# VH-VL binders against c3mjb8: the designs that were tried, part 3

Target 1, 104 residues: c3mjb8
Amino acid sequence: MRIKNKIKKRIIELIELAYITARKGDLELAREYIKLAEMYSRKGRIKIPLKYKRMFCRKCYTPLITGVTERRRIRSKILIRTCLICNWQRRYVLSRNKGSNKEN

## First folded at step 1 (VH-VL)

Design M01 (framework fv_mogamulizumab)
Fold by ESMFold2-Fast, scan of step 1:
Structure M01 (fold): chain C 104 residues (1-104), chain A 121 residues (1-121), chain B 112 residues (1-112)
Amino acid sequence: as target 1 above (104 residues)
Amino acid sequence: EVQLVESGGDLVQPGRSLRLSCAASGFTFSSYAMSWVRQAPGKGLEWVATISSSGSTIYYPDSVKGRFTISRDNAKNSLYLQMNSLRVEDTALYYCARDLYDFWSGYFDYWGQGTLVTVSS
Amino acid sequence: DVLMTQSPLSLPVTPGEPASISCRSSQSLLHSNGYNYLEWYLQKPGQSPQLLIYLGSNRASGVPDRFSGSGSGTDFTLKISRVEAEDVGVYYCMQALQTPYTFGQGTKVEIK
């Protein structure tokens, strides 16, 4: 319980560090922080919280910064997020209901 | 396509009540948060209230808390604003706006034409 | 509450020339997710407001590419690369980082 809580906290810290690092322009180091977070997630058998999972590209691990590493487009009520590095995309139905988004 | 039509604005005396309505069409109303935004004659925009898609989460600024109540009827595709204890400073054109909300953001992508509320003796 | 301050309040422009409007917030609008919760709206004379820019820099559907938003934290700019007659109106910035949502006082763009 306590161990899993510590692992979850470390995962969050790493993703936040990655985002700050990417905003400073070091995308390679930012990706390494995300990969480390994924490693902790796998080894600890704990899922990355959805909020933090949405902060990076799941294909290339680049933190998603709108206008820098990510393009966001809204078409009707669909949010389309595109990674500008690898062209990974994910679509979301827009609503006030947090967590009701569908991946495809 | 997307349409929001407000109604219910009137000339009323201070201390009275008024109910505004907004009829929505052209989209799945129950999937969007909705807001009221007002504009006093010749002045800027002021946010008045927001209600979540289900109706369970509601936000107000302090200027209207306890006096105004936002509500919705998803079966009728309608948004409401019940305004009690009206004051002269509530005089404004009241807009219904669709609040496009995702996990990170909220913003008003469509607005109605507005309905005028005048509070005067 | 987050105070939003725009400058200038009045901006006369010659058609075809660029225009720039500033918006400052009393606290950072940059969320830990990396997004600035700042929008720009245009209200043309006698019309309802319309969304121009969301999340600081993203153009809303149907908005011409001559409009662009930039900035981060507490200082934001809306630029129009070549002002056209239909761009006349009052421009408002708004923060959606926290309730209550607050608007700037507005910038009136008019043709000189």
Scores: ipSAE 0.000, ipTM 0.548, lowest interface PAE 15.8, mean pLDDT 84

Design M02 (framework fv_mogamulizumab)
Fold by ESMFold2-Fast, scan of step 1:
Structure M02 (fold): chain C 104 residues (1-104), chain A 122 residues (1-122), chain B 112 residues (1-112)
Amino acid sequence: as target 1 above (104 residues)
Amino acid sequence: EVQLVESGGDLVQPGRSLRLSCAASGFTFSDYYMSWVRQAPGKGLEWVATISSSGSTIYYPDSVKGRFTISRDNAKNSLYLQMNSLRVEDTALYYCAKDLWFGELSYYFDYWGQGTLVTVSS
Amino acid sequence: DVLMTQSPLSLPVTPGEPASISCRSSQSLLYSNGYNYLEWYLQKPGQSPQLLIYLGSNRASGVPDRFSGSGSGTDFTLKISRVEAEDVGVYYCMQGTHWPYTFGQGTKVEIK
């Protein structure tokens, strides 16, 4: 509904704001924006869209900016993302822009 | 094929308004930050505005802040630039430019349109 | 605003010879995590700009290996190991570390 659409928009806004904040070097504030987005997601029972969920570290909540807060490697159609802050890793099988169901 | 097609450039008098459009195709428009960059005839490049993928975060340089408004319509795959209180120094070819991927915010413009010419003259 | 200064502004090159363009920023572009948000763009005559190098030293997709970027902080260099006819145009450096984003004045590379 209307309320849920407003909450979803707020979640997206917070994640985008977190990315810009992290780009400017304030990683702690950026994490707080991500945590707030997660809170809105839980209380509103609205899933964070997968593309936005992929924009931050699931362990430490730091926005994942390639070459800054994350490292990306591609090996034989597998994308490996590493958070440079907490060393969290996630692997994705690259197949028609779809990831695998496997985690890590 | 990624395409960005600008339109709306015209000859206008100082103090007037003009609205530019950019039609995007060949990629998921709603996943990317979009920007306007201008180039005065025979001069270099100048960044004008950036808008986030959802439209919630917007940035301008002081030269256009308060006069220009960037916006987007993700349902129409379109980017806009509303230019108010135009000055002679706003005369330029205006380019629409795409960032690479939402998760790779290095803010490098991987694709540019052909530009639309705005001439502000009395 | 961060001032981006390119040198030289005009660079006539004999085909097959190397070329080097410098870009200097008035403030450090080194981000807190060790990366420089410095890009190089090429604008061929009558065409739109195209991305060559991002994050100081990474070649964009499809960019020949004769192009390389180097530097950190305030001093950056774009090198072309052997200039070809298709490389003529105006080269711009751009910084994305500080708001607002700013470009250098451009370096015109021509065949002599």
Scores: ipSAE 0.000, ipTM 0.571, lowest interface PAE 13.3, mean pLDDT 83

Design M03 (framework fv_mogamulizumab)
Fold by ESMFold2-Fast, scan of step 1:
Structure M03 (fold): chain C 104 residues (1-104), chain A 123 residues (1-123), chain B 112 residues (1-112)
Amino acid sequence: as target 1 above (104 residues)
Amino acid sequence: EVQLVESGGDLVQPGRSLRLSCAASGFTFSNYGMSWVRQAPGKGLEWVATISSGSSYIYYPDSVKGRFTISRDNAKNSLYLQMNSLRVEDTALYYCARERYDFWSGYPYFDYWGQGTLVTVSS
Amino acid sequence: DVLMTQSPLSLPVTPGEPASISCRSSQSLLHSNGYNYLEWYLQKPGQSPQLLIYLGSNRASGVPDRFSGSGSGTDFTLKISRVEAEDVGVYYCMQALQTPLTFGQGTKVEIK
């Protein structure tokens, strides 16, 4: 029981470490940290919180840093995020009624 | 069994060039970052260069930047250090080292080192 | 650059007695993720360096439990609870938080 809490904390720490590593310029090492976090998530059956899941590219696992490793564009109430490393894109529909966006 | 074997060290005159090689075996070379670390005779350790697994990220200290080039050939399981404009202060035993991360921590460290190859720069 | 300073530089020890080596960094090695990016390496006479401790306190695979690392921020200690003859060599601390990666000047442990 307590081991699951420790594994979840480790997953979050790995993703935060990956982001900081990417900000310092080491994208390959950052991707390895994300892959390790994904493995802990899969093997421990612990979901990565949405906040942290949005911090990296779903295709190449590069941390998404606006203006560095990702481009963000808003067009007709749609936010488009583009990974500059692999060209992966994700669209988010922006809702004015609730001030929220939906992940596709 | 993880093994790293350096070669290419020689006696050279200042201003000349030399290329070091490191042959890796016993692991999937393309999955690991690699580094060169040197040790002058009777002195301590000094980091020289790092290259990521796919060669996308390369780092040097100011002491060798512009003169040394680290590279790798993943198909040949080999790491290289091209040393140009050699100086007497580059005299050292040059080690190649593998970067690893712990399964639990995700932090890189040098878990295996080669035996080193001696470079002597003398007039 | 982050300067790493070790003390003592020479440490003669009697077999079976404890030994302690200090390492100080000019900048904090404590990352915002809570880990200290400090490593300890041992170089036995005529041999290549080998990893002893990473992330301040984690023993590397195959390292005997008589070795322990402690400390945080700028002050770190490597302790050997019962020095054995095979522990002779030069011990180096290294910081991996910032490039360039930097080593301490080394502490030579000798049997007296």
Scores: ipSAE 0.005, ipTM 0.570, lowest interface PAE 14.2, mean pLDDT 84

Design M04 (framework fv_mogamulizumab)
Fold by ESMFold2-Fast, scan of step 1:
Structure M04 (fold): chain C 104 residues (1-104), chain A 123 residues (1-123), chain B 112 residues (1-112)
Amino acid sequence: as target 1 above (104 residues)
Amino acid sequence: EVQLVESGGDLVQPGRSLRLSCAASGFTFSSYAMSWVRQAPGKGLEWVATISYSGSTIYYPDSVKGRFTISRDNAKNSLYLQMNSLRVEDTALYYCAKDRGYSSGWYLYFDYWGQGTLVTVSS
Amino acid sequence: DVLMTQSPLSLPVTPGEPASISCRSSQSLLHSNGYTYLEWYLQKPGQSPQLLIYLGSNRASGVPDRFSGSGSGTDFTLKISRVEAEDVGVYYCMQALQTPWTFGQGTKVEIK
């Protein structure tokens, strides 16, 4: 394994760890894991995959767990994600398939 | 190769203090939680303290709360345990142990251990 | 606090024979996330402890496949399919579900 692949694996592990840590109620430690993952991303010049970038708040770094640290609302085919810790919000235009364009 | 080297163990009288150190090498020290685990002569293992990778989150069992302080210096790859008001029952070999990177109390796997440093508290 | 109880405390074995060690927790170690927060450690004579099993059944790096961990909830077993001379030592289970983290009292495996 290349050094960059090793660093990428570490970034992913840190984000997954942060999510589990937040689920258990330790939001401060979870944020620190996310910040560490971003540090590895920056220093290693490795992009955090989009899937993992969407697992935490861009402003306060708290993992986004629906119903716990995040509220999700759908209005007019737009998903609105709200961080319940810092009130950061982001809008996502929902994919449009014929007959289906919403999440449950 | 991961290495953890403890130092600072000594023979001391009850009520005195000692400071233990652990020098780490062979891994990115600042990325992992660290712990102290002790073992009294001929007895089993007992967890003593854990500190998160950043130093912001710390855990102790009731037996040492208020007497022991765990700390770390990530720039020096070093872990410390300040032991105050020592008691005879604190007599043990003290191990420095590395976590897999988990420190919230929800995940804790000691994947590497040092050789230990002996603390004897006797009158 | 979660109490961890091991049995037997002493286990003499003949090389090549299987060995089985039991560990019981006073509370379930199965979390709602599906993981079992139970670990096994081995301390060989005169050596530091070493990790054998984490999350109930996963072998740590370098651990031979003759070692296996099983169980969920409150009852756990560590099995060695064929005990070798290098396997002698004291085996400890540990719960990592909640603080304070607690170890079992240890099981001493020795050659008859």
Scores: ipSAE 0.006, ipTM 0.584, lowest interface PAE 12.3, mean pLDDT 84

Design M05 (framework fv_mogamulizumab)
Fold by ESMFold2-Fast, scan of step 1:
Structure M05 (fold): chain C 104 residues (1-104), chain A 123 residues (1-123), chain B 112 residues (1-112)
Amino acid sequence: as target 1 above (104 residues)
Amino acid sequence: EVQLVESGGDLVQPGRSLRLSCAASGFTFSSYSMSWVRQAPGKGLEWVATISSSGSYIYYPDSVKGRFTISRDNAKNSLYLQMNSLRVEDTALYYCARDSRYFDWLLSYFDYWGQGTLVTVSS
Amino acid sequence: DVLMTQSPLSLPVTPGEPASISCRSSQSLLHSNGYNYLEWYLQKPGQSPQLLIYLGSNRASGVPDRFSGSGSGTDFTLKISRVEAEDVGVYYCMQALQTPYTFGQGTKVEIK
C-alpha cells in the first residue's frame, strides 16, 4: 500500500476519533485530533473529503455535533450552521436534491 | 539499532522540581511521536505524557496536568519531561517510549522503550 | 477514562503448557475503521516493557508465533500456546483508542 493511501486513512481516522472524543465530552482533545488531521492533509497534499471537512468547525476545529457543539437552522432554502463554541457560521444553499454552498 | 536512554532521575523532596531527558538514536526521531510512561515500585504501568512528532500536540492525564511539561528538541534527538510540584505519589521508574510515526498510522503503539530512570520523592 | 481489567492477576504455569490472559475494557475499543485499539505488553523481571500485540491481534516484529491476541469490542484474550521459561513476567493490556491511554493492572506469569 502506497504511503499516500495510509495518510488518507489516518486523516479520516483522526476526524472520526475526534468526533467520538467530542461526544464523550473532551472538546480540547477532539480539537487537537482535528488540527493533526489538517496538518497531515497539508503536508501530504491530500484533500480531506468534503463529508469529513464538514464535520468540524473551520475556525476553532471543534467537531460539529448538532444540539451539542453546533446549532442548525433553516431559513427558506438556506441551512445555517453555527458553532456554539466560537460562533463561527457557514451557510449552505439548499436545492431539491442537491445543494450548493456559500462560505461566509 | 533503535536506542532510548533516559537520565535525570534522582531523590528529591516533595514540592521540588526535576527534569528528565531521553536521548534517542538509531531512527529518524523527528518522524515519531514520543511518550513518557511511569511505573511506581511494585506497581503497574501508567501513561504520563505524549508529544507529537512536530511538538505541536501534547497530551497528559489529569494526574500530572499542570505540573509536568513534555517537550522535545528534534535537532538534538532529545525528549524531556519537566516535573514541577513533585508529590510522593510521583515516585516511579520513568520510561521514554517511541509511539506512532508521523505518516504511519499503523505504528500507533509503544514499540520501543528505554531502560527507565528512577525518581524518588520522599520527605 | 476507559478502565482496563485483567484476569487472572497471578498465573502459575507449567513449562510447555498453554496460558491464557483476559482483558476487559469498560468501553468498546472497536473503532469505526474496523480496528480494535488494544495492545499487549510483556515486562520480564528487571527489564523494560516490550510490545507483543497491537491492534488486537497483530504480532509485533520479533515476537514468537506462540503468542496470539484475539477478541473484539470489550473482551480480549492473549494466548501463549506453549509457555517457555523466557515468557515469565508481567503482562499488561492497554487501550490506545483515546487519551488518557490506560493499562490493565497486570498479570504475573510465573513457572510452577
Scores: ipSAE 0.000, ipTM 0.562, lowest interface PAE 14.4, mean pLDDT 84

Design M06 (framework fv_mogamulizumab)
Fold by ESMFold2-Fast, scan of step 1:
Structure M06 (fold): chain C 104 residues (1-104), chain A 121 residues (1-121), chain B 112 residues (1-112)
Amino acid sequence: as target 1 above (104 residues)
Amino acid sequence: EVQLVESGGDLVQPGRSLRLSCAASGFTFSDYAMSWVRQAPGKGLEWVATISSSGSTIYYPDSVKGRFTISRDNAKNSLYLQMNSLRVEDTALYYCARDKWLRYSYYFDYWGQGTLVTVSS
Amino acid sequence: DVLMTQSPLSLPVTPGEPASISCRSSQSLLYSNGYNYLEWYLQKPGQSPQLLIYLGSNRASGVPDRFSGSGSGTDFTLKISRVEAEDVGVYYCMQALETPYTFGQGTKVEIK
C-alpha cells in the first residue's frame, strides 16, 4: 500500500509537470510526460485519479488547457470537450441537481 | 540586468501598417514567453498578444485577431508585433513584457519603457 | 471574457495611513490546483507597470512587506499598511486564469 501510494504520487507529479511544460509551449515534451504517467499507471496497476485523467487528451496525450489546446461546449446539458490538436472529443452528462459533470 | 527595449512606434494614418520590435538582453530569451500590452493615453492596460518561449503557441484578444501578428526570433533575442489595418482606437503606448512562469501561471515580471503608436490624420 | 472591476477608482490617502483597493471578477479565479490566478500591478507616474502580487497573495521580489494581497474566488483586496509617497500611482488587478487576460480599470492612489 505504501508502494502504491508512491507510484500514485509519481503519476500525479508527471501529469502536473506535463501541464506546466505545455503552458511553457512544449507540447511534444508534455505528451511524453503524460505517456510516462500512463505507463506507470498500467505497470503499477494503479488507476489515474479521475481529476487527473481529465487533464489530458486520451487520444494524443496533449494536456487539455481550456482555450489553448481544448474547447469546451455545452449542448442539451452535455459538456463536450474537444482537443484542438487531434479533434478527440469526450462527452459528460451534466447533473440538473448538482451542476457537476459526470463521465458517460 | 534584464532589459527590454521597444521601437517602431510612429504616427500613421488609419488603414496603414506598422511593425514594432522589442530587443531583449540580460537573460536567456528562449526560456521565456513574451507579451505585448498597450495603454491608450490616460487609460488603463490592455493585453494585446502572448507568444510561448518556442513560438509554437500564440494568443490574441478578439480586438486584434486577424490584424496583428506576434512573432519572435530567438537567435536575435527579439520580439515583434506586426500591426495591419490600424484603427484610431489602436493609439496607445505599446509595452513589451516578459512572462515569468511560476506555479502553473505566467505574470509580467519585467516591462520595457514602451513605444508610442498614434493612429490619426 | 472575465470582467475585472476595481473600487475605488480614485483613492486620496494621507501619508502613513492604510489604503485598501478592491478587485472583483465576473467568475471565480480559484482553479482546481488551489491557486487564485489574480495579479496586482503598480504603475508609478511616468513609469512602466511593475508587478506587486502574483497568485492572489504572493509578494513579488523586491516588493515591501507593507503591501499584501488577499481574497479568493471573485473578491480580492490589495492593502498597503502605511502609504508612503513612493506608493503614488495607478494600481491594476489582472486575471491570468484564461485568455484573453483582462485588467481592472485601475485605481489611482494619490497623496492628500
Scores: ipSAE 0.000, ipTM 0.566, lowest interface PAE 15.0, mean pLDDT 85

Design M07 (framework fv_mogamulizumab)
Fold by ESMFold2-Fast, scan of step 1:
Structure M07 (fold): chain C 104 residues (1-104), chain A 122 residues (1-122), chain B 112 residues (1-112)
Amino acid sequence: as target 1 above (104 residues)
Amino acid sequence: EVQLVESGGDLVQPGRSLRLSCAASGFTFSSYWMSWVRQAPGKGLEWVATISSSGSYIYYPDSVKGRFTISRDNAKNSLYLQMNSLRVEDTALYYCARHLGWYDRSGYFDYWGQGTLVTVSS
Amino acid sequence: DVLMTQSPLSLPVTPGEPASISCRSSQSLLHSNGYNYLEWYLQKPGQSPQLLIYLGSNRASGVPDRFSGSGSGTDFTLKISRVEAEDVGVYYCMQALQTPYTFGQGTKVEIK
């Protein structure tokens, strides 16, 4: 467990570093951090938490930063996320009373 | 299933040129940094060149700088090494390997090809 | 350039006994992010190198737990708790903290 906890911490740290790196405009470097995090996830058999999985594009691995690398739009209780680098889109249905999201 | 297959190695005279290729399959090639690493017969490993996922960052040791050029074609899932002004000391098995990087720091070389033999002899 | 020095260069081992390989770097491989950019590779006879250990102490996928990496800064050790016939080959340490990336000269492990 100590080993798995250490790997999980590393995965999270890499995704957070990717986000900061992308803010500085170095998108290639940011993508490499995300790929390294995914490699640790696969090799360690540790799933990336959903919150962190939603922080990067599933197609091109660019960190999703609203207004910088991602556009977010809400239409009729549907959140549409668009990657500005590769035009990947994901739609989330927003639950009325609970405020929860559902992936399309 | 990750595969890397090198080709292009040959017997060539000093001063000539060769182009090595590495064909990648089983993963998103455009997402990985790639390197060439060589091994002279009976000797140890020597790093030769690194190229980032988009091709924007490229690194060489002094021993090949100015003579070798690493490049990639992400549409063809292929890595290349153009070797000019070949020397007897360049005789080696040349491996391609995938990895991840950050500036000039590297993650780790988790998959290697089988290698292609380059022999430079008179 | 960062010089990587391995010892011993040749290591005959009796099957089932432990083995230990040292790797020293001419400068610290510890980055300000807290990681040591030191890797260990095994090259079995006639095969391509394979990754054993990355970032100093992390075992690569599929690598048996009898392999372990330790150390920090300039002094690193690869340990095999119980050597098996399939472990014969040449072991290399590598630094990837900065270019040019450099390898140790290799340690040949063989069964005696």
Scores: ipSAE 0.005, ipTM 0.578, lowest interface PAE 13.2, mean pLDDT 85

Design M08 (framework fv_mogamulizumab)
Fold by ESMFold2-Fast, scan of step 1:
Structure M08 (fold): chain C 104 residues (1-104), chain A 122 residues (1-122), chain B 112 residues (1-112)
Amino acid sequence: as target 1 above (104 residues)
Amino acid sequence: EVQLVESGGDLVQPGRSLRLSCAASGFTFSSYAMSWVRQAPGKGLEWVATISGSGGYTYYPDSVKGRFTISRDNAKNSLYLQMNSLRVEDTALYYCARLYSSGFYWEYFQHWGQGTLVTVSS
Amino acid sequence: DVLMTQSPLSLPVTPGEPASISCRSSQSLLHSNGYNYLEWYLQKPGQSPQLLIYYGSNRASGVPDRFSGSGSGTDFTLKISRVEAEDVGVYYCMQGTHWPYTFGQGTKVEIK
């Protein structure tokens, strides 16, 4: 297994661990796992895949779980994601399919 | 099109081991959490194991914890279930299933394979 | 573990007539995010299970509009407005809100 592939897998595992940890109630520990993933990404010069990058707040590093740490609102076909911890917001233009994230 | 094909089911004696495989195609395998769900002959469905997209996290019910191990090889688009210390009550058709999205252990089973039969009998 | 109880367990139906299946959970399935992680699966004879309904009431892709799901919290219903011969099989509800995931015992729908 190449070192770069090993580091990329570790980054993804840390983000998955952060999500699971936040889902189980420990937001502070979850944020630390995300910060660690970001650190490995920076030092290893490995980009976090967009799917995983969208799973956490870019400002405070809290995993984004709808109704728990994130609020989602739709206004004029724009999805507004709000982090409930730091009030960070990101806007997404919705497709006809309601911004479906179905991948094959 | 999403396809899941199970293999490895066999007739085995109690106490032995067996490894099941699931070959996935038609989607980005590493992006999805995967599960094994079993069905004893003439009985209902029972969840057996789930693994995250990266393979870093695994979940089991108490009935198989410590005996079964779910794993995956994302380079080969393959899912595995290592079954140790098999019991007569493990006799079932074992299905490979893809969850809606990776990282969410509460998501639904969107796609199912055809199953592979495991019979544990003396 | 969350107990999922289906009724009836056996449901003989005349083709063209409606059918209704109940599913009750021992704990609320309504997540804090507003979703009920309650699915309905159909297993036709000799076939793999197929997803019919997710999030309590959303029909899966390719599922005919004669199927509908309703309910919230602990009480859920699957309705078939006009049962066709191809709808014969065992229907299962499943919850994903609480770990571990649990299925109902199944309801066998058969033609009278």
Scores: ipSAE 0.006, ipTM 0.634, lowest interface PAE 8.8, mean pLDDT 84

Design M09 (framework fv_mogamulizumab)
Fold by ESMFold2-Fast, scan of step 1:
Structure M09 (fold): chain C 104 residues (1-104), chain A 123 residues (1-123), chain B 112 residues (1-112)
Amino acid sequence: as target 1 above (104 residues)
Amino acid sequence: EVQLVESGGDLVQPGRSLRLSCAASGFTFSSYGMSWVRQAPGKGLEWVATISSSGSTIYYPDSVKGRFTISRDNAKNSLYLQMNSLRVEDTALYYCARQGYLDYWRGYYFDYWGQGTLVTVSS
Amino acid sequence: DVLMTQSPLSLPVTPGEPASISCRSSQSLLYSNGYNYLEWYLQKPGQSPQLLIYLGSNRASGVPDRFSGSGSGTDFTLKISRVEAEDVGVYYCMQALQTPLTFGQGTKVEIK
């Protein structure tokens, strides 16, 4: 659908905008962009694509930028992501020979 | 029009403190992240500190961490840099810079700079 | 830290001729969102720096179309199609991919 595709594009745009904002140091504004994207997703019943869902902290909505707002550790094929703002953690089992940038 | 005016630069001895100010006008100060960037005489640009629009998020390079403190007063449209334990190598022209307003097409950048205020640290 | 290296450091040009400045980063500045976090600034003699290009290739407001930015990842180029006398100064690239924010050492563009 035209309308749903436009809303989905806006959700993606907001998340990308949040990343640019966070990289320049404005984490509060970046969080507001993420919250707005979540609102459009919820009200429009449009799922945030998994790639974009992995780009921000699920607890505090801060964009996850390695070495800035996020710490990453790898132990025995397990990626541990830690939000440096709220200390939220998520563990991912890393796939081997399944494709680039793939985490399960 | 956007204006950024720095003040507070002075000649000081090593180990002393100095506070720089930046007076902003012509835009909604509370909506923009702000930074300090310095330039030693005859040398290039060096980023010193960044503060988010609300003041909640702050970043420093290791060279000034623990000695310098960036802060802002949104009610007064003012940005500050408190510089403690000054070293000869802190001698520079200190610029106040605004982070450009973000939209999908533009992204963030340092779109406006003040004229700078000179800090000289010498014995 | 991301090291930014510019070449050449000094670039004498004749007015009306094209000029090209290179900027190399020690790490890729291309993020998963498709943007290169690379900016170009110009500092004219005795003046404050001014923004020319942001996100690799986007001209800032008021910047003449003779200026263009290109490149991706670790290698970037700023081109001036026809150098004007007013274009003299020191050009800096800057990465905004991660803190600390880092600048290149600068390229001085001079007219004979």
Scores: ipSAE 0.000, ipTM 0.574, lowest interface PAE 14.5, mean pLDDT 84

